# VH-VL binders against Protein TIC 22, chloroplastic (TIC22): the designs that were tried, part 8

Target 1, 202 residues: Protein TIC 22, chloroplastic (TIC22), of Pisum sativum (Garden pea) (Lathyrus oleraceus) (q9zst9)
Amino acid sequence: ATLTPNHVAKSLAGTSVYTVSNSDNEFVLMSDAEGAKSIGLLCFRQEDAEAFLAQVRSRKKEFRGGAKVVPITLDQVYMLKVEGIAFRFLPDPVQIKNALELRAANRGSFDGVPVFQSDLLVVKKKNKRYCPVYFSKEDLEYELSKVSRSSKGVGVSQHIMVGSFEDVLKKMELSEKSSGWEDLVFIPPGKKHSQHMQEVIA
Short names: E, the ipSAE of ESMFold2; O, the ipSAE of OpenDDE; V2, 0.75 times the mean of E and O plus 0.25 times the DockQ between their complexes.

## First folded at step 3 (VH-VL)

Design s13 (framework fv_solitomab_arm2)
Fold by ESMFold2-Fast, scan of step 3:
Parts: C-alpha cells; structure tokens; sequence
Structure s13 (fold): chain C 202 residues (1-202), chain A 120 residues (1-120), chain B 106 residues (1-106)
C-alpha cells in the first residue's frame, strides 16, 4: 500500500499559506492559463495575498464589503486537493532566488515551490527518525551553521539540496510504507526543526 | 570526513557462512540507514538489503532472503552482513552504502568493497 | 521488480564528443539515480533525483527524464570520464540497477 492521504497531510501540519475568501467564506478563484478552469491561489507571503485581494476589489465592487485574506494550513490544503479542489501556489520570491542561485540559474525560472534539505541534518525524536524539509533556505542555513561549527560538524563544509514541493508530494503519494518517505517533515518558515517537532510530534 | 571501511577479502567453501563488517566514521551512525549491494565479477550491481541502525528494522532482497542477516553494533558504529549456505553464484564484491534523507541522501557514501569468493 | 534497461552496453568515443546514455524502466518511476564506477573501485553517486549533480561532479554532466525514460548526457567527453555508468531506481523495494553503460575513450 502507498502512503495514505492522512499520513501525507500530517507531514504538512503547521505551515500557513494565505488565500482570499469572499463574504461567504468561499475561496476566490482565478482562471488557469487556458481560462477554462477555476483554481485557488495560495500565497506563501501574506502581502502577496493582500495584493491579490486589492486586485480583486479593483475589478469587482461587491468584494469591497466582505472579501478578506485568510490563513490556511498546508495539511488542510492537501485534504482539499484530495477532494478535487485545484490550487496553485505562489512561492516566496526570496526562496525562488535562493533556488536559482543554488542551481546556478541566475537568469532562469524555477517551476514550483522551492524546498531545501541537507545531508548533514537528520532528527531523532522518541526513537523515531525524521527528515526535515525546509521552505526557507535561511532556516536550514542557520541549523547547518550550528552543526558545521559544533563538535558534531565536519569543518565548514555544507551541502544544501533543492527540490520542488509539488514533486516531493507526488513522490510521497506514489511511495509505499517503509520506503522512508514517511520520515519527511516539512518545516514552516521561521521555525527551527526542534521547535516544530516539539509542537506537532508528541 | 565521512568514511565507511569494510573488512578484508574472504574465501569460503560452498555451504559455509561469511560475515562482513562495515565500520562508519565521521557522522552520527544511527541517523543513516545502511544498505548492502553486491557485484559479481564483470557483472552489474544488485541491491541485497538494508538495516535502520536506530530501530534495527531490516529488509532483504528475495535473492538472499532466508540466508541473509544484517545487524549493527551501535557502540562501535559498525554494520555487519552475514550470508549463510554460500553458493558459487554468491561470489561477488559486497559494498555497504549509507542512506539518509530521501532526496539527495540515497547511497551518497560507499565502502571500498569486500570480495567474497566461493570455491571448491 | 522494476527492470532498468540501459543502452548502449558500450560507447566508444573521442575526447570532446557528446555522450548520451539511456535508462528505460519497465514501469513508471518517480526517482532515479546515476552512479559512476571505475575498474576496481566502488561506485560513486553521480546524479540524484534524475537531474541533480552530486557534489564535485563536473558541469558537463546532466541528467534528465521522467516516467519510464531517463538519460545521462556528457556534453564534452574527457579522458577521466571513462567508466561504467549505472542507473538506479529507488521508488520501491527492491531497489534495482540497470546493467550499465561502459564509456570508453579512444
């Protein structure tokens, strides 16, 4: 058996993204690239969602009275996706820049939401092994600076790997139990893995 | 630096058992899984199993299942493979390789290999 | 088991030429690695997750592909690139390797 939707959702607990809702608490949807389907926009930065709200309000007067930016966690987003609701993520542009720099693509584009991982960072909690995946390169760099300069580190050498969040989710969905994919835990921006693990894993 | 150092070459008769060691250094032993891969002379690579040193869980390829055991000694940061009821087709170089986080960390460091020759 | 078929079995080229190595899976896979192995040495992980170069791997190497079809390309072959290259899937157990492509420099 492949990993259940509930297992995948649990790995995403605690990370907030931002969307726009109407006065009836329904998602404000945007058209896809073909203009044929409606998709929900999920922003990793609150200010990007506020900009989208301002754009919506400028085009449709009825949204001035009740439309608002609302936070939603990625585990909730994942369960809605499982139910058939289509979403598109708007990544943090700082993290897009970080991904392009690590891939040495200073004039290219990055498809998807960047996530970061290191071969030096594995966490053990209550005799279980967890593999943290970061939405912020800076958060991972902070953890690595502590490891590389500690008695556990090896000199100043560091290795940061870059992936697409959407691709990682796809691989988790296709993987079987005991494959190791169940060990992944996504770390919210601005949090240390130890802080996050303490809050979501009892 | 991260290093995996394996025990020396073995020559065994058919029906005997062989035990190969893989000593890890330069990293936290229990934070990485240890995989074993073999290669017959002039042939390709064959995955034969793994152990998670933290919990002791193992998984073995069907080709060796029932004759193959992987163990660890956390106090010495050493993984062991034992293959019993040896056959001529078990003649191969056996490698240990570590595995950490799933993207980027699969088999990034390998031991130098241990040649096992089964002859009569 | 997922079977990986590599082609060609042997590739003999001159320095500066472009080499393209193929790896075809018997079913769709999401995760593929490539290894370089020189005679008498252990394999070295060269490409991970289809397209990411391992630390220290020269920029002339690139990996690509998805589903059942994957490739490793060396844009300008150098003498030090003579080796056998193996693809490996790690989508499901047992992990399986291709039969290898031997790259020879004339």
Amino acid sequence: as target 1 above (202 residues)
Amino acid sequence: DVQLVQSGAEVKKPGASVKVSCKASGYTFTSYWMHWVRQAPGQGLEWIGYINPSGGSTNYADSVKGRFTITTDKSTSTAYMELSSLRSEDTATYYCARRGLWFGDLMDVWGQGTTVTVSS
Amino acid sequence: DIVLTQSPATLSLSPGERATLSCRASQSVSWMNWYQQKPGKAPKRWIYDASNRATGVPARFSGSGSGTDYSLTINSLEAEDAATYYCQQYNSYPYTFGGGTKVEIK
Scores: ipSAE 0.005, ipTM 0.455, lowest interface PAE 12.8, mean pLDDT 81

Design s3a (from s3 with heavy chain Y102W; framework fv_solitomab_arm2)
Fold by ESMFold2-Fast, scan of step 3:
Structure s3a (fold): chain C 202 residues (1-202), chain A 121 residues (1-121), chain B 106 residues (1-106)
Amino acid sequence: as target 1 above (202 residues)
Amino acid sequence: DVQLVQSGAEVKKPGASVKVSCKASGYTFTSYYMHWVRQAPGQGLEWIGYINPSGGSTNYADSVKGRFTITTDKSTSTAYMELSSLRSEDTATYYCARSYKWFDWLGMDVWGQGTTVTVSS
Amino acid sequence: DIVLTQSPATLSLSPGERATLSCRASQSVSYMNWYQQKPGKAPKRWIYDASNRATGVPARFSGSGSGTDYSLTINSLEAEDAATYYCQQRSNWPLTFGGGTKVEIK
């Protein structure tokens, strides 16, 4: 059988993203480019959500008093997405730059939220193996520097693979139990995998 | 040091079966798919299948379905291919090659040296 | 199945010349890889995800393209570049290879 939504959600626990809510605690929806659909905006950086709130407040008087930036975790977002709510992620632009550098200078854009992984990192916790997936390339580079014989060297970036968060989730959803996809765990920006696994993966 | 080492050349009669091994070393065997790719003399590369060593799931090309089986022995980090009901058209060099499971679209970064299988009567 | 058509079948050029190898897909693909194969040897992954050089690949090699049209360029040919080059997609199963372009040095 395929992996359950709850199992996929657990792999996403502990990563906060930011949205804008109104005074009734409902998130503020943005229109797509055609103005045809309403979608929720989720920012990986708090300051990007704050900039969006400031922009909304400058145009709509109803938001000047009660709208606010609200954190939500990716496991909660995933369960809402399973229930049919549409979201758009706004990635950290530093990580977009990192992804484009790994995919070469001739590509002008990166579609989706960048995630980074290395085949050199497999973490054991309570006799079970986990494969960490990073939202921050810098966090992964730090961990790889511990595995390498020398401090951050010429080979570190050559062991880093980049993909889109959205594509990884789709592949997890389609995978069978015991495929190894259940071993993935997403590491929040700014955290070491050992710290994260101690906190969320007992 | 990452290596894939294949078994030696085989000469078979039409209708026979052949089994080729591919021994992996230097990496976590279950983190990579193992592919098999063949190349007839003077011809191009033809993908014929892969196995996920974790769980043992396989996917085979239509050209070999029903005659082709890929297996693994995790205790020895070895993948095997078996091709039955051999035809002269199966004469080829057979390669094993790994791809990183979670980013398999990046292709096959390590290849075995190849095993020549000759089918003649 | 996605069919990859490589052209030309053979390029015969002198050292220092520029070679451009084409790979055209029968439908749009998101991921294209290239392999270098020398006679009697296993293929080596040479370019991955359209434009990234594999470790040890000289800077004179570059890959480009998107959708259905991809190319591999060798900016200044060296004798060691004589090989057959194969493009490969895995956007859809089954994984397929192009027919190869043989690069010969005069």
Scores: ipSAE 0.201, ipTM 0.701, lowest interface PAE 5.3, mean pLDDT 85

Design s3b (from s3 with heavy chain K101L Y102W, light chain N52D; framework fv_solitomab_arm2)
Fold by ESMFold2-Fast, scan of step 3:
Structure s3b (fold): chain C 202 residues (1-202), chain A 121 residues (1-121), chain B 106 residues (1-106)
Amino acid sequence: as target 1 above (202 residues)
Amino acid sequence: DVQLVQSGAEVKKPGASVKVSCKASGYTFTSYYMHWVRQAPGQGLEWIGYINPSGGSTNYADSVKGRFTITTDKSTSTAYMELSSLRSEDTATYYCARSYLWFDWLGMDVWGQGTTVTVSS
Amino acid sequence: DIVLTQSPATLSLSPGERATLSCRASQSVSYMNWYQQKPGKAPKRWIYDASDRATGVPARFSGSGSGTDYSLTINSLEAEDAATYYCQQRSNWPLTFGGGTKVEIK
């Protein structure tokens, strides 16, 4: 069987993204390119959500007064997605740059929200395995710097892998017990690894 | 350093079984799938199966259906493939290769040196 | 199964020339990887996720493509680039490889 929605949601707890709501605290939805679906926009940077709000206000009179940028956590977003609300993520451009730097020179695009992981940071606590996945490459590099220096008499190579958050989420949703996908824990940008793991594993 | 070291060449008669080992070092054995890929002389690469060492789950290609088993010994970080009822068409170099569990679609980044299996009468 | 068709089967060029290797999938795939294999050696993962160079791969190599059409380009061919190159998908199980393109130096 596939992983439960609650399991997936718990792996996403603590990461804030930003959306636009109206005065009734309802999401402001946009049409997709085909005009057929209503989609919520979720920004990893507050200023990107503020730019979106400004665009909405310039085009729709109904949003000039009461619309505002609000934070929402990814676990809450996931539960709304389970209930049928579609979302599109706008990633942090710094992390897009980081993903492209891990790719072949002069590649111009990265599809989706970059997430970063290293095989060197798999954590074992209480005989359970936990695999942290980072929204910030800089946060992962900080943790790797500690592991590299702690190797017992041997140097270790840097092992950073980049993936799409949307693809990782789809794989978690389709994966069964003992696949390894149940081990993932997403680390919020700027949060210390130990602080977040303490909150999740408790 | 990370490496996969395979057992030596095998020569078998048709109908026999062969068991090839792949010893991993330099990484957390249970964080990677172990794949087996074979290559007949002068031919291309054919994926034949994998194992997840963490749980022991396996997946095999239809081309080796019912004759192929992959196992692991976590205490020695070693993966094994066993192919039974050998045919001349099984003559190939057999490679083990790892892929990261949570990004396995990015392919196999470390490969063993290969084990040549020759099936002849 | 997703079938990957590589063309040409063999490509013979001189040092300094540009080589372009094609890989076409029988249906749309999200991920394409490339492996370099020299005679008598194990394959090496060369390009992953369509365009990312593996560690140690020279800058003259680039990958591109999406959907069903992918390519591997060697901008200025060197003698050491003589090898067979295989594309590989794992968007769907089973994992499949293309038939390979052999790059020969004249």
Scores: ipSAE 0.016, ipTM 0.630, lowest interface PAE 6.8, mean pLDDT 84

Design t11a (framework fv_teclistamab)
Fold by ESMFold2-Fast, scan of step 3:
Structure t11a (fold): chain C 202 residues (1-202), chain A 122 residues (1-122), chain B 108 residues (1-108)
Amino acid sequence: as target 1 above (202 residues)
Amino acid sequence: QLQLQESGPGLVKPSETLSLTCTVSGGSISSGSYYWGWIRQPPGKGLEWIGSIYYSGSTYYNPSLKSRVTISVDTSKNQFSLKLSSVTAADTAVYYCARVRGWSFGLPFDYWGQGTLVTVSS
Amino acid sequence: SYVLTQPPSVSVAPGQTARITCGGNNIGSKSVHWYQQPPGQAPVVVVYDDSDRPSGIPERFSGSNSGNTATLTISRVEAGDEAVYYCQVWDSSSDHVVFGGGTKLTVL
């Protein structure tokens, strides 16, 4: 009755994050300080992954040769997570600022990767409902500005809801058909929802 | 060059909230590469970690202080702050702000402020 | 609660080798960092990840970590090395940064 891993992965198709690979093109995992668990680091900005690689190279000589920053899509990341690999996401700091501004009641307490959604933005194609979820507040605001032009008097920011990507994924994993969670589609940063929906909804 | 500077009242009354701010210069608090933390040192005693924060607002607190501690970050001002509630004489210490060297709070503190003495006394 | 044990003091003559120990249950499975705190100053990291040195720290500072004991070794000790030295680990089970009690190095 719960959503399949393939359904959840499909909702994540097209969003690139950045990680570090070794010279054999294998994903580099880091241990906790105690060596008890292996954790993979995934950055929403390429520059953050480059900084991580530079720090790893300064700490461990084995990473000074052959290691590189590699893009990986969130659907592939999700399937690796299903197979038992633990990941930690480094979100875009601009989006953290946006999330904190929207969650005034939770000052200084936003955990996870911010995602943004609006009740004013629902796409219907071939009798199926899709609810876009954005990694960029600015992208959602752009789409809402097109809606507000046809519906004068609507305040754009008043219709934006913020959540944690990790929490949304967990809720999708536990959801049943017709719960509404099966309708979610994550929109890559910098991409128009119409373009992305054409690519994901085949 | 990267510099951290603590600021706040040097004297706090028992039962009140201790509030300190760390101003970061020569580098960005929102670079995504670093955690930022608070460490204290009571007179004549050793170092005690209070907590660490990532620019996203994710926090890690010393379990013995968790119920009294709040660390927050203000990326627009390039600052992060400590609030410690219900203070007693045992909270008298030099308070340091510091940067964690890398992407995990388990890595070393590589840059420290000069420290600020906070005395809890009526 | 994870505890790190350091001797309170170590004395050494100039030019000799000082060894400062940091005891902890199964500490060899953890990454140990070492800080130097001169009198009245903020701490400075001198060794991290058991044995690596930050840029600017002399090669005479070295570290090791095995079993239940980590050791900071300072060879050819100079008067300017006089400070309190702290070891530090991260305890993943409690998400807690733990410092040792500190060792005062006195250069005679």
Scores: ipSAE 0.000, ipTM 0.446, lowest interface PAE 15.6, mean pLDDT 80

Design u16 (framework fv_umesolerbart)
Fold by ESMFold2-Fast, scan of step 3:
Structure u16 (fold): chain C 202 residues (1-202), chain A 120 residues (1-120), chain B 107 residues (1-107)
Amino acid sequence: as target 1 above (202 residues)
Amino acid sequence: EVQLVESGGDLVQPGGSLRLSCAASGFTFSSYWMNWVRQAPGKGLEWVSFISSSGSTIYYADSVKGRFTISRDNAKKSLYLQMTSLRAEDTAVYYCARRGLWFGDLFDYWGQGTLVTVSS
Amino acid sequence: EIVMTQSPATLSVSPGERATLSCRASQSVSSWLAWYQQKPGQAPRRLIYGASTRATGIPARFSGSGSGTEFTLTISSLQSEDFAIYYCQQYNSYPYTFGGGTKVEIK
């Protein structure tokens, strides 16, 4: 059978994104164009959420003075998604640029939130395998420079794979237990691999 | 009352340079993403470039990458497009268009456009 | 890049008739699809966003539908002021791309 929502949520623990709450500490969600379904905007950069707050105040006078930018972790976001709430992510523009540069010979647009992984970076603890997935290409490059000195003889970027966070989540949701997708752990931007793995691995 | 006013369009020779400006009024300019969209005479719309509210994120269409530079001055409430190495194919009306972070904002306001003609 | 294809290129209809315009994306754009109307000498005017939400001030005769890769704009009872060129645009990913346009002209 497929991975549980709880397992997927645990892989997302520790990564903060930013949204807007009202004076009652409720998240500001909007109805989508196709129905009464609530949609929220989640920013990987706090400054982008602050710009969204300014728009909310301009369009809805009720939120002036009491509305604020709040952090929410991706595991909490995922549990809300499981409950039927839709979200749109606003990615970090630096990482969009990094993803486009890694697409190499076939130039295209990047759809979704960039995430980065390398087959050269796998963590083994006892009988379990863990594969870190990075929201920051620079963080992954730093870890790769420590693990394989021989990789400096060949471009480090040749060992880096890029994907869409949304697509990776979908593959995890659809995967069977022994597929290898259960091994993924998402690394928050700016956090060391070793620090994060120690905090979230059971 | 939201208003966007483009200026700077002119006749220029191939290989030349030109700077377009867009003056914004009636809204908090620094809170909105801005775009340039162009339209060649008798042809359809083509997205040219995007700049985020802070100016930190910038994208270009492949046809203009390396030749055009988008920028903004939030204090002056102005958007710019610096064009270099102009080609006959760049002849078009250039529109300034507003897009916010709100998912429904999209290109909700457009300027009247400014005509750039590249010919010898 | 995501290629947007509009059909037909030209649609000839009589006033009071229904006009149906199609827009196809080369890959899924979810509901991140907008429709614009453009009259000669004017800037484009936003009609629909989020595939089906009418912009403020747009008459009820305009409606949008679809998701993923197939989208439709319908004008239920065409008025004389509706003769124009209509463009679809995806805003799911960069670069933002427009369709080639459908010209709605009088029969």
Scores: ipSAE 0.000, ipTM 0.423, lowest interface PAE 17.1, mean pLDDT 79

## First folded at step 4 (VH-VL; from c9 with heavy chain R100Q; framework fv_ucenprubart)

Design c9a (at its last look DockQ between E and O 0.06; V2 from the best seeds 0.00; counts 0 for: pae E 6.8 > 2, placed apart)
Fold by OpenDDE, look of step 4:
Structure c9a (fold): chain C 202 residues (1-202), chain A 121 residues (1-121), chain B 108 residues (1-108)
Amino acid sequence: as target 1 above (202 residues)
Amino acid sequence: QVQLVQSGAEVKKPGASVKVSCKASGYTFTSGYWMAWVRQAPGQGLEWMGLINPSGGSTWYAQKFQGRVTMTRDTSTSTVYMELSSLRSEDTAVYYCARQGLWFGDLFDYWGQGTLVTVSS
Amino acid sequence: EIVLTQSPDFQSVTPKEKVTITCQASQSIGSWLLWYQQKPDQSPKLLIKYASQSFSGVPSRFSGSGSGTDFTLTINSLEAEDAATYYCQQYNSYPPYTFGGGTKVEIK
């Protein structure tokens, strides 16, 4: 059997994103490029959500009086997705830059939300493996500096892999129990690795 | 275009060691793709030997080759090496390198041309 | 380790006929299965990833199906150029990424 939605959601626990809601606490939805499907916008930065709110207020008079930026956790978002609600993520541009730098790609685009991982940070406890995945390169580097003899900078970056959050989720959904993909734990930005891992392992 | 170019054929005596190289080009060597080594004895099937992460040098070896195989990389030359020691006649095979994405990349999409290693007395 | 068993080991087929190759895993691997084509004196070429997704440049006559433990590679209409040995490989998260024994397809 494939990983359950609850398991995937659990791996996403603790990470907050931001969206815009109306006065009734409903998500403000936007039309997709084709105009056929309504999707919710989720921002990894509050400031991006604020900018989105300003746009909504300017374009839709109905939202001028009650629209607000609200936080929501990724596990909640994922459960909504399972229920059929479509979302689009707006990544942190700083992390996009970091991802591009790691790929040594010329001024290009990165599709999706960057996530960062290192094999050096995989931990085993009680015969279970945990693989932390970071939304922030800086957070990952900080943890690597604790376990690696390499100095901050180029040295620690050599141990970092970068991927797309959306792709990782898809792969998790396709994976069976006991495959290893259940080992992934997404680390919230700004949260200490040790603290979050303790919470997850407990 | 992604290319993997391997070193030339080798002839070795039993008990000796062989080191095969695989030079990668056409993509960023440390962008998250790993490199796998696979061998094929004459007239036989494919056998997975191991995997190396150019980013950091982490390795995974098949149990069969543990203690006898060493995979390394040189980031400055975008080259991966596979060294096999204590060679036996059964080690006669074509050895391939293949690009692999472990978690975040695509898998086994590009292969080297192969390196024939012959072990004979 | 996960063992992959391919069937048959060998088959001789008339052009334009349908070819079916099976790969059975010793345990469930979800959709983490690859199919390769290898012609004599050549490196293997990736045909199918994720059990059913065709790799770039692969002719439409090639298709993969299955999930869990049972997988199938199908050539709907065999061409002369399809004479080769085909291999399945599992990549279920962590190594080792084991291969099947291979299936040699010859043209009658």
Scores: ipSAE 0.340, ipTM 0.775, lowest interface PAE 2.7, mean pLDDT 90
Fold by ESMFold2, look of step 4:
Structure c9a (fold): chain C 202 residues (1-202), chain A 121 residues (1-121), chain B 108 residues (1-108)
Amino acid sequence: as target 1 above (202 residues)
Amino acid sequence: QVQLVQSGAEVKKPGASVKVSCKASGYTFTSGYWMAWVRQAPGQGLEWMGLINPSGGSTWYAQKFQGRVTMTRDTSTSTVYMELSSLRSEDTAVYYCARQGLWFGDLFDYWGQGTLVTVSS
Amino acid sequence: EIVLTQSPDFQSVTPKEKVTITCQASQSIGSWLLWYQQKPDQSPKLLIKYASQSFSGVPSRFSGSGSGTDFTLTINSLEAEDAATYYCQQYNSYPPYTFGGGTKVEIK
């Protein structure tokens, strides 16, 4: 049995992204280059969503008076994806830079939203094991500095892996229970895993 | 640090069974790392056989070995076992245990030294 | 199960030259691909994980690229100690986590 959509959504609780809504609180969707489908733009940085808002206002008169940047959590985004809404993420460029620094030289870009994990960091709460996955490399580095003295400084990167959020979600959806993929919890930027897990678990 | 130490070489006749052990040390055996078995016939490539989760004992076997392979573990000795029955000459191979990483480390990052099993009549 | 096809089966390469090895999956595996190095009478050693990330302690001359179905391992300047057989392995979704057939690299 694979993981349910509700389980995947729970793992994403608490992480906000930003998009533009109209005056009716509907998300602004854009056509792809071919005009074949509508897609939503979801920014990990609020400032990027503000730039998108400015672009929308300059092109479409209907949005000038009532359009605004709104937050939406990734668990809510995931459930909209399950319901068939198409969207694209605009990652934090600092995290893209972090991702490129971790990989072997052979490509000048990183496809998707970076997420970071270390197998040195596994957390037990309420008799259940959790594997925290970070959107911020810096937050993971901070937590690793508390686990191992030998990982301080340049040694920290040897214990950090980066992956694509989109690839991870797909693998979670297709993974069987008891595979370990049900143990993932995504940690919002700027939060410690202990604080986040207390908020979303108890 | 992490070590996987396997049992010694064995010689078997066709139709017999073999049971290879793999003793783990240097990490928490039941912390969520799975143990895989991979074999390699002389001069040939690597062939994935199956996995066992030392916590709880859940297994997954490649279809080619379904019905012939059994994987077990003993958490008190931090040891995984692979038993292959109804041996044939084409089962002559080096058998490796390999630790599967945690999550992004859903990987085979540490390997045992290998156990040669020779099947001949 | 997912079949991985490696190419070429064998390369003989002048020292300091570039080596390129390909691995093609029978279906999309995202970036869930590993590269190993194996020398005679030794266990395989992990080089690259998640298609493009170097494992700890791996020399920078080794790099991986690709996603979906087409993947490449590159050795940018071949050293004598790099003579070995190289394998790809996929770990997409769930087992079996199959291997490619291998590519033997020799020094001319």
Scores: ipSAE 0.042, ipTM 0.648, lowest interface PAE 6.8, mean pLDDT 82
ESMFold2 (binder alone), look of step 4: mean pLDDT 91; pTM 0.925

